VHH binders against Putative lipid kinase MamU (mamU). Designs and how they scored, part 1

All scores and structures are predictions.

Target 1, 297 residues: Putative lipid kinase MamU (mamU), of Paramagnetospirillum magneticum (q2w8p4)
Amino acid sequence: MRIAAIINERAGTVACLSPPVVAARLSAIWTSLGHQAHVTLAEGKDMGRAIRKACRDPAVHAVIIGGGDGSLSRSLKHVVGSGKSLGVLPLGTMNYVARQFGVPFDLDRAAVALADAVPTPTDLGRVNDRFFLIRACLGAFPEFIRSRDEARRKGGSFLDGALAGLTGLARGHRLIEAELIGPDVQARIATSFFMVSNNMCRDSDPFQLERERMDGATLGVYIGQGAGPFSLMDLGLQVAMGRWASNEALIRGSLPWLEIRTRQRKPLVSIDGEVEKMEAPFRFDILPGVLPMLVPK
Unless a header shows other numbers, all headers, positions and changes below count from the first letter of the chain; antibody chains are not in Kabat numbers.
F, E and O stand for the ipSAE by ESMFold2-Fast, ESMFold2 and OpenDDE, each averaged over both directions (binder to target, target to binder). V2 = 0.75 x the mean of E and O + 0.25 x the DockQ between their complexes.
[cut] marks letters that were taken out.
The coordinates of atoms that the task and the answers printed are left out; those that the model quotes come from them. Centres of patches stay.

## First folded at step 1 (VHH)

Design c01 (framework vhh_vobarilizumab_d1)
Fold by ESMFold2-Fast, scan of step 1:
Structure c01 (fold): chain B 297 residues (1-297), chain A 123 residues (1-123)
Amino acid sequence: as target 1 above (297 residues)
Amino acid sequence: EVQLVESGGGLVQPGGSLRLSCAASGFTFSDYAMAWYRQAPGKGRELVAGIYSGGSTSYADSVKGRFTISRDNAKNTLYLQMNSLRPEDTAVYYCARDYYDSSGYYEDYFDYWGQGTLVTVSS
């Protein structure tokens, strides 16, 4: 097939190995496997332009994005409805999407795995006009990412960033006060942890980002509970009513859509690991099967 | 061509105030996170304050409560309001651009820097 790969030339792995060398290596791998590949190096605003161009090219069958989770997430507005398959090369720090779809973190192994992958219909989450592949979060988690990024921008090491993020998670002033509206629920909450997942996470650990499937046509909603930093108003009654389950730390729900109205007009939101301020209210929807992903066998 | 031009530096007495400006050109200013860094004599460059494209801000602990970062997207200008200045704030202050956090590109480092403006806090 014909592959268009757009690589963030500022990504750490690419910068370390020289961007032209990485591009040539990827082209050689895909060509040796019988594909026609065109690799574009880009940064900043040029990434979106290159991705949009690839998605509009009728000769292209697959678009592969090399970068962090943010670059991949942002490509979704161009890839959805284009008829192209989407693949990810794990060139960022967290690479949550690559991990979820079983893409190897070694560059050569990732390139081979993506070339051999069969396009698999995959659900997308949507919050307002933004798509997500893994999750959207409010509360402590966006602050973790911000604290981590701030420490690294101050010339801190990777370890300094991780420690700053972890200490950020402990601060109680990151409460989200909001009204939840869904098909079978209307409740008020005050919580430090609110997550909407693309499909339900595995029961054993919702924080691991592991999912049994990406085609279940449901959002997974996870809300922190308990004494101390978590306070739930009215939601406890919904736990007894059907679609919601709870344990000591977390309330879980499976919903096709959810609206959340936060007290703060522009709270921090994390979308697939990237933080930004978004204007409330937030409408979450599941979009079944809209994205053919290159999932390794 | 991307350009960042800082101004507003100068000599000020301890306890005084200064407002720094950074005039940006060559890119869509509203799409990018912006930051102020400083470098004092004998020290490395440190982040002073950052402002994301969506308006979220961050501050170094040493300046929190004293400095305020802001932006005017209509004027393509970034500001740093510095109050209660101390001798240890003496440094060259730099304006920096990061990638747009809402447009689909996010980097954990800044890709363009200005030439700097000197702030001296001394009697």
Scores: ipSAE 0.000, ipTM 0.115, lowest interface PAE 14.8, mean pLDDT 76

Design c02 (framework vhh_gocatamig_d2)
Fold by ESMFold2-Fast, scan of step 1:
Structure c02 (fold): chain B 297 residues (1-297), chain A 123 residues (1-123)
Amino acid sequence: as target 1 above (297 residues)
Amino acid sequence: EVQLVESGGGLVQPGGSLTLSCAASGFTFSDYALAWYRQAPGKKRELVAGITSGGSTVYMDSVKGRFTISRDNAKNSVYLQMNSLRAEDTAVYYCAAEGYDDSEWYGSDFDYWGQGTLVTVSS
């Protein structure tokens, strides 16, 4: 297999270890396993150009992105539809995507696992023009992430970050007023958060990052039970129809698509851990099997 | 040659306003996230405000509602509008740029840093 690996040389792990040493190490591992590998170190605009070049190269079979979740997320616009398999090397701090696909966090073990992986058809979520591999969130979650990250950067521990996130949630807690439109559903709701997952989270728990499968052809939709009584009455009819389930904390749904029309025109949205403002309305779609991922055994 | 040049610092009275500017050269500005950090005497450097390539913003809790970060891609510049300044805002303010958005861009070491500009809020 001919592998093109594009490594963000500014990623903390790579910068600390000397980018040329990392590139030589990866190339040696893959060539020793019988693959032809070309490793490119890049940053900023050069990352996008290198990824685009690899995706257009008819000799390339697999593209491996070395970086954090943001680097991988930005690669999707080039990789989707290219006919190439996508692999991820976990070189960021959070590495949620690599964790979901079972990629070892040790660099050498990750390189070996990716080279031995069989391309597996994987679903992608899409919100408007953005692809996501794990989830997209509206409401309290983007504010939680922002507050947590700020506190941790001030020299706090992981626990300090979690507590700061909860404090930010309490301070910034504001109900999202929205209209939901989906298969067999149209409802108005006021809630503290929406989470739209690529496939259903394990145990239907939005706080679980794991999914048993990434080829179930469904979005997992999670809505906070803090919604107003009249809004829950409307959704209660759909719960009876079998698409939705609820408990004291959450309303859960499995749908191929959903449109969320928020009252706020440009709310904060988190996409695979990255927070950004995005213009409403939000159209979510599941795209079944569109991305062959290098998934370790 | 990559360069970030801060300007607009100075002495200002409590309750006053000041605008910091950062002019960037040597890289494709529109592909980068930009941030303002500050460091007060005896304290660690901390994030004040950030803006992604897509225009999303983040603010330190103590400056939210008082400071506004903005960018002008045509001018390769990022700005920090500071209103209702307090003595505790006294610090050297640094401009920073990061290429691709890893999930940690707000908390990670940035690709490029400016030399800083001093802001003093006198009592």
Scores: ipSAE 0.000, ipTM 0.128, lowest interface PAE 14.4, mean pLDDT 75

Design c03 (framework vhh_7yz9_2)
Fold by ESMFold2-Fast, scan of step 1:
Structure c03 (fold): chain B 297 residues (1-297), chain A 122 residues (1-122)
Amino acid sequence: as target 1 above (297 residues)
Amino acid sequence: QWQLVESGGGLVQAGGSLRLSCTASGFTFDDYAMGWYRQTAGNEREWVAFIYSGGSTTYADSVKGRFTISRDNAKNTVYLQMNSLKPEDTAVYYCAADSYGDYEWEYYFDYWGQGTPVTVSS
């Protein structure tokens, strides 16, 4: 196959190893495995242009992004619908996507694994016109994660962590007031925590980024049970219909789509770790199998 | 090649103000989330404030209402405005850059500065 690899030359691993040496090594590995590879080094604003060019090239079968999760997430708008397979080289800090798809963190092993990978249909989440591979959240989700992890580090349980996170969000951010509409739900909510994941999180834990599968054709919806004048109105009754499950901390839903109309017209939305202002209403959809990912065997 | 250069630290009386600056070079600043962390002798680094590429901010509870993080993409600089300083704010302050913006793994951030000391006397 013909591989176009776009590597962030400012990524720590690449900068340390000399960008031309990394490019030559990757090219040599893929060529030795019978592929034709073209490796492009880029940074910042040039990454998007290089990715778009690769996705428009009719000779290219696979696009491999070398960088962090942010670089990969930003590539989705170019890769979706291009007919190309997408692979990730774990050159960033967290590399959540590489972890989810079992890509080795060692550069040489990652390159070999991606070259031997068969394109696997993978679901994508979408909020309005923005794609996400991991999750989308309303409000400042990092504040919630920080508080949760701090509580757990001090010896708290999962519920202790969840409550600490919700408390941190409530203190640092005002309640999200919204109208929620889905296939079997229409309710007004007031919550400090709202998250939509691409497929259900492992063990139904919204703070685990790992999923058991990425082809389940469902969004995972997680709503904090908060203290507010309109917290989860009607959802308590809707839960009895079997669409939603709940405990004292969270309401969980598995839905193919959801619309949320916030009282604030341009609230903060977190998409795969990046926070931006986005204009309400928010339409969430699961897009089954639209992204052929290079998943190691 | 790449670097983060911090400035603006020093000695200040309790109740005073300082503005820390961190100027980046050698990478595409606009695409990175930027953060401030601090460390006191004998303790692990503690996150203070974080600003995403889009301009959204988050703060540690200990500094909310007193500190403000901001960025100037034209100057490749991130700032931390520190008001109403307390002796407890005495620490070495570090600038950090991360492509993803996840605070949990501070030791795995893409870039770190050398640190600038801040001493708040009572």
Scores: ipSAE 0.000, ipTM 0.110, lowest interface PAE 20.3, mean pLDDT 77

Design c04 (framework vhh_podentamig1)
Fold by ESMFold2-Fast, scan of step 1:
Structure c04 (fold): chain B 297 residues (1-297), chain A 122 residues (1-122)
Amino acid sequence: as target 1 above (297 residues)
Amino acid sequence: EVQLVESGGGLVQPGRSLTLSCAASGFTFSDYYYGWYRQAPGKQRELVAAISGGSTLYADSVKGRFTISRDNAKNSIYLQMNSLRPEDTALYYCARGPYEDSYYDEYGMDVWGQGTQVTVSS
């Protein structure tokens, strides 16, 4: 296979271990397995340029992104529709996507597993112009990430960042007030937790953070039950009509699309662990089978 | 095996006290931060208290009533709950905050205990 690997040289693992050493190691592994590999080290705007170039190269079969979840998430706009398979090397801090797809965290094992992987059609979620592999959230989770990242940027340790995130969470993320519109559903909500998952979480429990499949052609929608009485009543009626269910903590639904109109014009949104402000309204869609992922056997 | 095990829950009358314990095993306890969370029926899981090294954090609903502490020698954290109210009724969870290279959930935690039920009623 002809592999183009683009490695974020500022990723934590790569920064701690010389970037040329990582590149040489990956090249040696893939070459020893009979593949043709070109490894590019890049950062910032050069990442996007290198990924775009690889996706447009007719000789390339697979694009492997080495970095954190943010680098992988940002690659999706270039990889989708390119005809290339996408692989991830877990070189970031959290590596949510690599964990979801069963990629080993050890660099050597990850490289070998990706080289031997068969491209598997994988669904993508989309919110407005942004793709997501795992989830998009409104409410408490984006606020935690923002507070944590701000503390770390001010020179705090990892534990200082975590405590700052928890402080922000405890102190007053505002409720998300919104109107939900979807197939045969329209409801008002006020909640501190709103999540749209790429496919349903196992047993419809987002706290397990596990999916049985990534090809089910559905979004999983999870809404925390901490809303005002009228928004809970509206959604409760939809639960009685099918597609929606509730338990002690959550209202959950399976649907191919929804639109959410928040009262706040630019709330914080987390997309695959990356936080940003996005303009309402938000349109969520499932895109079935659009991404061939290199999933270890 | 990495795990957290809670104990100390039960039925208690309003105004009384209860102490929850969380025992950790399978990892170096002192490297992490910890939190106590609770979840009442029909409500989201919420942070009650957190401890990182010597620093503590409390939800506004429990400030002045609850105290979180840790004992690194015993690999344990505790939640001392005073002046309990019916609205404190919930399943209480102990959770470990992640090391920098760990996967973590939407609450910022990577390991959770099984939970212990606290019921405050007359």
Scores: ipSAE 0.000, ipTM 0.364, lowest interface PAE 11.6, mean pLDDT 78

Design c05 (framework vhh_5c3l_4)
Fold by ESMFold2-Fast, scan of step 1:
Structure c05 (fold): chain B 297 residues (1-297), chain A 125 residues (1-125)
Amino acid sequence: as target 1 above (297 residues)
Amino acid sequence: QVQLQESGGGLVQPGGSLRLSCAASGFTFSDYAMSWVRQAPGKGLEVVSDISGSGGSTTYADSVKGRFTISRDNAKNTLYLQMNSLKPEDTAVYYCAKDEYYYDSSGYLDAFDIRGPGTQVTVSS
């Protein structure tokens, strides 16, 4: 394969190990395994250009992004439809995507695993014009991320970010009031937690972070404890008919699409850990098999 | 604070050459990727070429590949576009642009900051 790797040189792992040493190490590993690799070290402001360049290069077979989940999420608009395979090096803080695809967190092991990976068709979620690989959330979670990111940008430590996130939740927590429309379902909801996952999460995962497959052609919809008898009545009927599963904390369902009409015109939305304001209504779709991912053997 | 001043445009015959320059000030020039963007009469903006902050990476639109060369002199805070084998369809106002971004710990968004008045390139006989 001809590999173009774009590495955020400000990522903590890369900065600690010296960016030129990391680039040379990655290049040596991939070359020793029979690949032609070009490794680009870029600061955040150059990342988009480098990714776009790699995706437009007809000689490139695979694009590997080294950075946080946000950098990978932002790359999707360039990679989808490019004919390239996408790989991830776990250089960010949470590394949800790397964790989901079984990419080792050790840099050398990750590089070897990605070089030996076979492109695997992977579903993508879409909310309006934004792709997501893991999930999109409404409610308390986007406020946590926003407050955390602000503290971190101002030079705070990881713990400073976590404390700021918790403080943000305490100050700005509000129920999401919305109408949910999907196949064979229409319900009003009032909830502090609403998540749409790319495919269903494992039933045993209390944090909805792990999935059994990324090619099931379904969205997983997760709604925290509702408020009001009317919204519960509509969802209760679907649960009784076997279309939704529920427990004390969550109502969950599997749908190929849904629309959310929030009472708030422009709420905060978290997309793969990246917070932004988006205009309601929100249309969610599953896009089966559109992204070849480099999944370790 | 940011200033961009384009120059070097003019009237040229098909097959001719021009070199455009952009003088940059008000920011650390070598820290930013730069682009040349053009607008033909009655058309939208087209990004024709871009270059990384170090100059080590360049891209070109298919319409100009093999004919145009982007370069920069970081010691002089100047961006260049060498245009060879000019065609009538290259007629446009050419703008120098500083690449903008929204960056937080979670990622980035691309954008272009066009500050200068542009320089007119007219290719006709």
Scores: ipSAE 0.000, ipTM 0.178, lowest interface PAE 13.3, mean pLDDT 76

Design c06 (framework vhh_8fcz_2)
Fold by ESMFold2-Fast, scan of step 1:
Structure c06 (fold): chain B 297 residues (1-297), chain A 125 residues (1-125)
Amino acid sequence: as target 1 above (297 residues)
Amino acid sequence: QVQLVESGGGLVQPGGSLRLSCAASGFTFSSYAMNWVRQPPGKGLEWVSGISGSGGSTTYADSVEGRFTIIRDNDKKMVYLQMTSLKTEDTAVYYCARDLGYSDEYWDSGYFDYEGQGTQVTVSS
């Protein structure tokens, strides 16, 4: 197949190994496996232009994005409807998408696995005009991520980030007052968070990285039932320690769409681990099978 | 069916005191942490204070720390908020809220963590 790979040259893995060396290595691997590959190194706005160019090239069969979850999430607006298959090289910090699709974290293994992958129809979530592969969150999760990322951007360690997230939850949280509208659902709730997952999380555990499937044509909706700091601190501690297994605090739902009308006009929203402000109301939809993903065998 | 009934609000001058009460029924009271939350006029809901199921731990929003005290009586199924040194900024409807409950049902038509009318506190000269 003809592969266009766009690699974020400022991603930590790439920066450590020299971007030209990474590009040459990837090209050599794919060529040795019988593919025609063109590897582009880019950063910032050049990433979007390179991705758009690849998606519009009739000779290209597959687009592979090397970067973090944010880079991959931002590529979706160009890839959806292009007729191209999408692959991911896990060059970011969390790499939720790569983990979900079983892409190895080792660069060479990832490149080989993607070359042997068969395009698999994959559902996408959508919130307003933004696509997501894994999840979108309102409330405690965006505040946790924002506080954690702020601490990390100041040169803090993983533990510094986790502590900053927990203090953000404990000291600065407000309840999300919202109206929920969906199929056969109309409810008003005050809660610490909403999580809307692309398909249901395994064991209905919203803190697990793995989904049961990515072609189930449903959103998984997870809503906190409690609003106090004891509840949020317990959730934050479990998340920070990776100990989340079960929580009686959650309402779980499976829906093809949901509208969330928050009292706050522009709350923080996290989309595939990236935080931004979005204007309410929030319309969530599942888009069945719209993205052919390169899923390793 | 879970019920929480707030009382004890009223008009008070700045620097004054009030004690709010919440009567709980329909669940095992001592198994749940309880919270007070408030809604100032024209504003969203904000958390005020919490107390663990046993009463062994309490926590407070920074804005009320040192001025408010949360207490519970598990035998009477009551939670209280003792408010002192009241400020005009404390003017709000106060609601009692049960912390973290679980339901095996995905959806219910009555999703409010605080379902009562609340109790109005007005701090004005």
Scores: ipSAE 0.000, ipTM 0.147, lowest interface PAE 19.1, mean pLDDT 74

Design c07 (framework vhh_vobarilizumab_d1)
Fold by ESMFold2-Fast, scan of step 1:
Structure c07 (fold): chain B 297 residues (1-297), chain A 122 residues (1-122)
Amino acid sequence: as target 1 above (297 residues)
Amino acid sequence: EVQLVESGGGLVQPGGSLRLSCAASGFTFSSYDMAWYRQAPGKGRELVAGIGTAGDTSYADSVKGRFTISRDNAKNTLYLQMNSLRPEDTAVYYCARGDYSEDWYTGEYDYWGQGTLVTVSS
């Protein structure tokens, strides 16, 4: 295979190990396994340009992104439809995507596993014009990430960021008021937690971030309970009809598409752990099999 | 097509003032956080100021109290009022579309203007 690997120099693992050393190790591993590999170190705006260049190169078979979930999420707009397979090296802090696809967190083992991986058709979620591999959230979770990122911008450590996020969450915990529209469902909701997952989570627990499959052609929708006596009346009827499941904490459903019309016009949305502001309404779709992922077997 | 066009740069003496403008087109301006960056000769780009969709603002420590960022959503225009200018403020100033949060922190922007040169020298 001809591999183009683009490595985020700002990623925590790379910063710890020296970027040139990481690039040399990766190149040596892939070349020793019989692949033609070109490793590019980049950051910020240069990351996007390098990814676009790799995706447009007819000689490239696989694009491997080394970085956190943000770097990978931003690559999706370039990789989808390019004919390339996508791999991820877990070089960020949380590495949700690498965790979901079973990529080892040890750098050398990850490199070997990706080189031997066979491209597997994988579904993508989409919210408006943004793709996601794992999830998109509204409510308390995006506020947590925003507070964490602000603390980090001021030179704080990861622990300082986490503390700032928890403090922000405690102060900024507010209800999402919205109209939910989907296939055969229309409901008004008020909730502190709303999540759309790429496929259903295992045992329907969104907090574990595990899925049995990434080719089920469905979105998983998870809505927090405890929003007020009249907030979820229409969803209660859907639960009673067997379309949605519920427990003390969550209402969950499986839909191929969803539209959310929030009362707030420009709320924070978390997409694969990256926070941005988006203008309502939000259209969610599942895109079956559109991305060949390098999944370790 | 997204376009950002900066103007208002020039030569000014230390202690002087300039007002930069950025005319935006090709997107719904009011829906995006906007920022000003600068790049001095021989140095990397740095964030100067940012403004969110709700009017919340953020400033680099080096310019806090001297610079004011503002926006006019009806005119699709971003502004940077620069007062008490210093020789170290000499740089090319860039308008950028982005977010205060993760995008701003990582610097992963697809849309930048061509820049406007500010020289602070006697």
Scores: ipSAE 0.000, ipTM 0.133, lowest interface PAE 14.4, mean pLDDT 76

Design c08 (framework vhh_gocatamig_d2)
Fold by ESMFold2-Fast, scan of step 1:
Structure c08 (fold): chain B 297 residues (1-297), chain A 124 residues (1-124)
Amino acid sequence: as target 1 above (297 residues)
Amino acid sequence: EVQLVESGGGLVQPGGSLTLSCAASGFTVSDNYLAWYRQAPGKKRELVAGIYSGGSTVYMDSVKGRFTISRDNAKNSVYLQMNSLRAEDTAVYYCAREGTYEDLYSGYDEFDYWGQGTLVTVSS
């Protein structure tokens, strides 16, 4: 197969080893295994241009992204519908996606494993026109990320960003007031935390980033109690009917689609770690098997 | 190679208007967060306005309603329209491409590029 690999040269592993050395090593490994590989080094968000070029190249069969989870997420708008398989090299901090798909963290072992990988149909989430691989959030999380990013943009340290995010949460964001519509639910909610995940998080815990599988054809929906004690309005009735699970802090659901109509017309929304204002209403869908991922055997 | 080049600065009277331009090369503006910063004499550099990859904008409180950030994807450029200028707006203005790849638990990847700066002087 013809492989186009796009490597974030600012990723920790690459920066430590020297970007040209990493590129040469990867090319040598894949070529020795019978593949035609072209490795491109890119800096920061310039990754998007390189990925788009690879996805439009009719000779390319697989696109491999070397970087963090953010680099992989940014590739989705180009890879979906391109006919290409997507692979990930674990070169970032958390490497959640690589961990989810069993990609070894050692660079050489990862390169070999991806070369032997079979394209496996993988689900994607979608909110309106935007794809997500991990999750989309309303409420406290988008405001946390925005406050953190603003502090960093003003020349603050990583700790300053984290503290600014926590301060934003502590100052009390407005509750998200919305009408929630799904296949077997219609409810009004008032909450400070609303998250939709691609497939259910392990143990149905939104703080557990690992998933049991990525082909379950379902969205995971997690709705919090907000700041201070309050009723979940009509959603409480749906929980009582046994359709949703509940614990002390969260209501959890598994469904193939969801529409949420917020009272606020343009709330902050976080999609795979990027915060922006999006216009309501929000339609969430699971897209079963649309992304062929290179999953190690 | 990534490059940001600012233009449009100059001397303007209070109450006047200026448009700053930032021409980008080596990347696509619609795929990135871009921001205008300013630094006045004796002060720290501060965020004035930003535009997210999705088109959403953010503004410093003291410039809301007076300044507008926009982009032209065809020209690969970002603009700052400044109206009702005041003496306190006097500063060197910088265009920056800022990138974070933050998921809630994924850590922090930061990639910043800055232009050379353009001077705006509001006479008083």
Scores: ipSAE 0.000, ipTM 0.107, lowest interface PAE 16.9, mean pLDDT 75

Design c09 (framework vhh_7yz9_2)
Fold by ESMFold2-Fast, scan of step 1:
Structure c09 (fold): chain B 297 residues (1-297), chain A 124 residues (1-124)
Amino acid sequence: as target 1 above (297 residues)
Amino acid sequence: QWQLVESGGGLVQAGGSLRLSCTASGFTFSSYAMGWYRQTAGNEREWVAFITSGGSTTYADSVKGRFTISRDNAKNTVYLQMNSLKPEDTAVYYCAAGPTYDDEYLSEYYYDYWGQGTPVTVSS
């Protein structure tokens, strides 16, 4: 097959090995396996242009991306409907998507595994105009990431970023006040944590980073406990009816769609690890089987 | 087949020191972050220390200033140097390997591979 690989030359693994060396190694591996491969080194918005070009090329069968999870998510609008299969190389520091799909972290093993993979129909989550492969979060988690990124931007280490994020949660924590609307549910909520997962997390625990399937045609919805008793009364009825479950930490549910109308017009939202402000209201949908993903055997 | 093999646990007096080692095989050690967790019977696992593939470290407040995590990629080994040990440090210590995600290291479900554990007992 003809492979178009677009690699973020600023990715941690790539930076350590020199980007041209990584590109040459990948080209050699795929060529030795009988594939025609074109490897493009890029960064920033040049990645988006390269991905769009590859997705519009009728000769290309597979697009393989080595970059950040957020860049991958933003590029999904070009891959969906293109007829191309999508593969992810674990070249960066954050490899949420690669981990979820079982891509080996060893570069050579990853390249071989992706070339040998059969395209597997994979569900996507969507929030408004944005696709996600893993999750979207509102509340304290985006604030944690923001505080961490600010500390790192000021020349801090991973440790400094993690400590700043935890400090931001403790000191700058704010509640998400919202109306939740979905199938057979309408409730007002006040919570510090709201997460929508592409399919249910294993054992319905959002702190587990593994899902057993990505083709279940459902969103996994997770809402932090600690809100006032009255703010979740309507949702409590749905829990009693068996669509939702609860424990000390979380209320969890499986839904094909939901809408969140936050009191704040532009809250922080995390999409596959990338934080940005997005305008409410938020419509979440599951899109079954729309992405042919290169999943290792 | 992957393995994580811990060693260095045992009995020690309060105020003493121990060094735990964890040797990895069957995966590309240098590409993984490494963590140490501990567990007492009847309690959930508690995160202790974390080191990224690049060498950045993070510690739980209960051990900060007393414990040091380090790694030797040439030997596929992660270490936990434990100083000024207290009776409350008594636990089974587990090493774990996971991807280098920036913010997930506190969750035990972040880690792909786990050792069998090594017991540490601190006498008063």
Scores: ipSAE 0.000, ipTM 0.129, lowest interface PAE 17.4, mean pLDDT 76

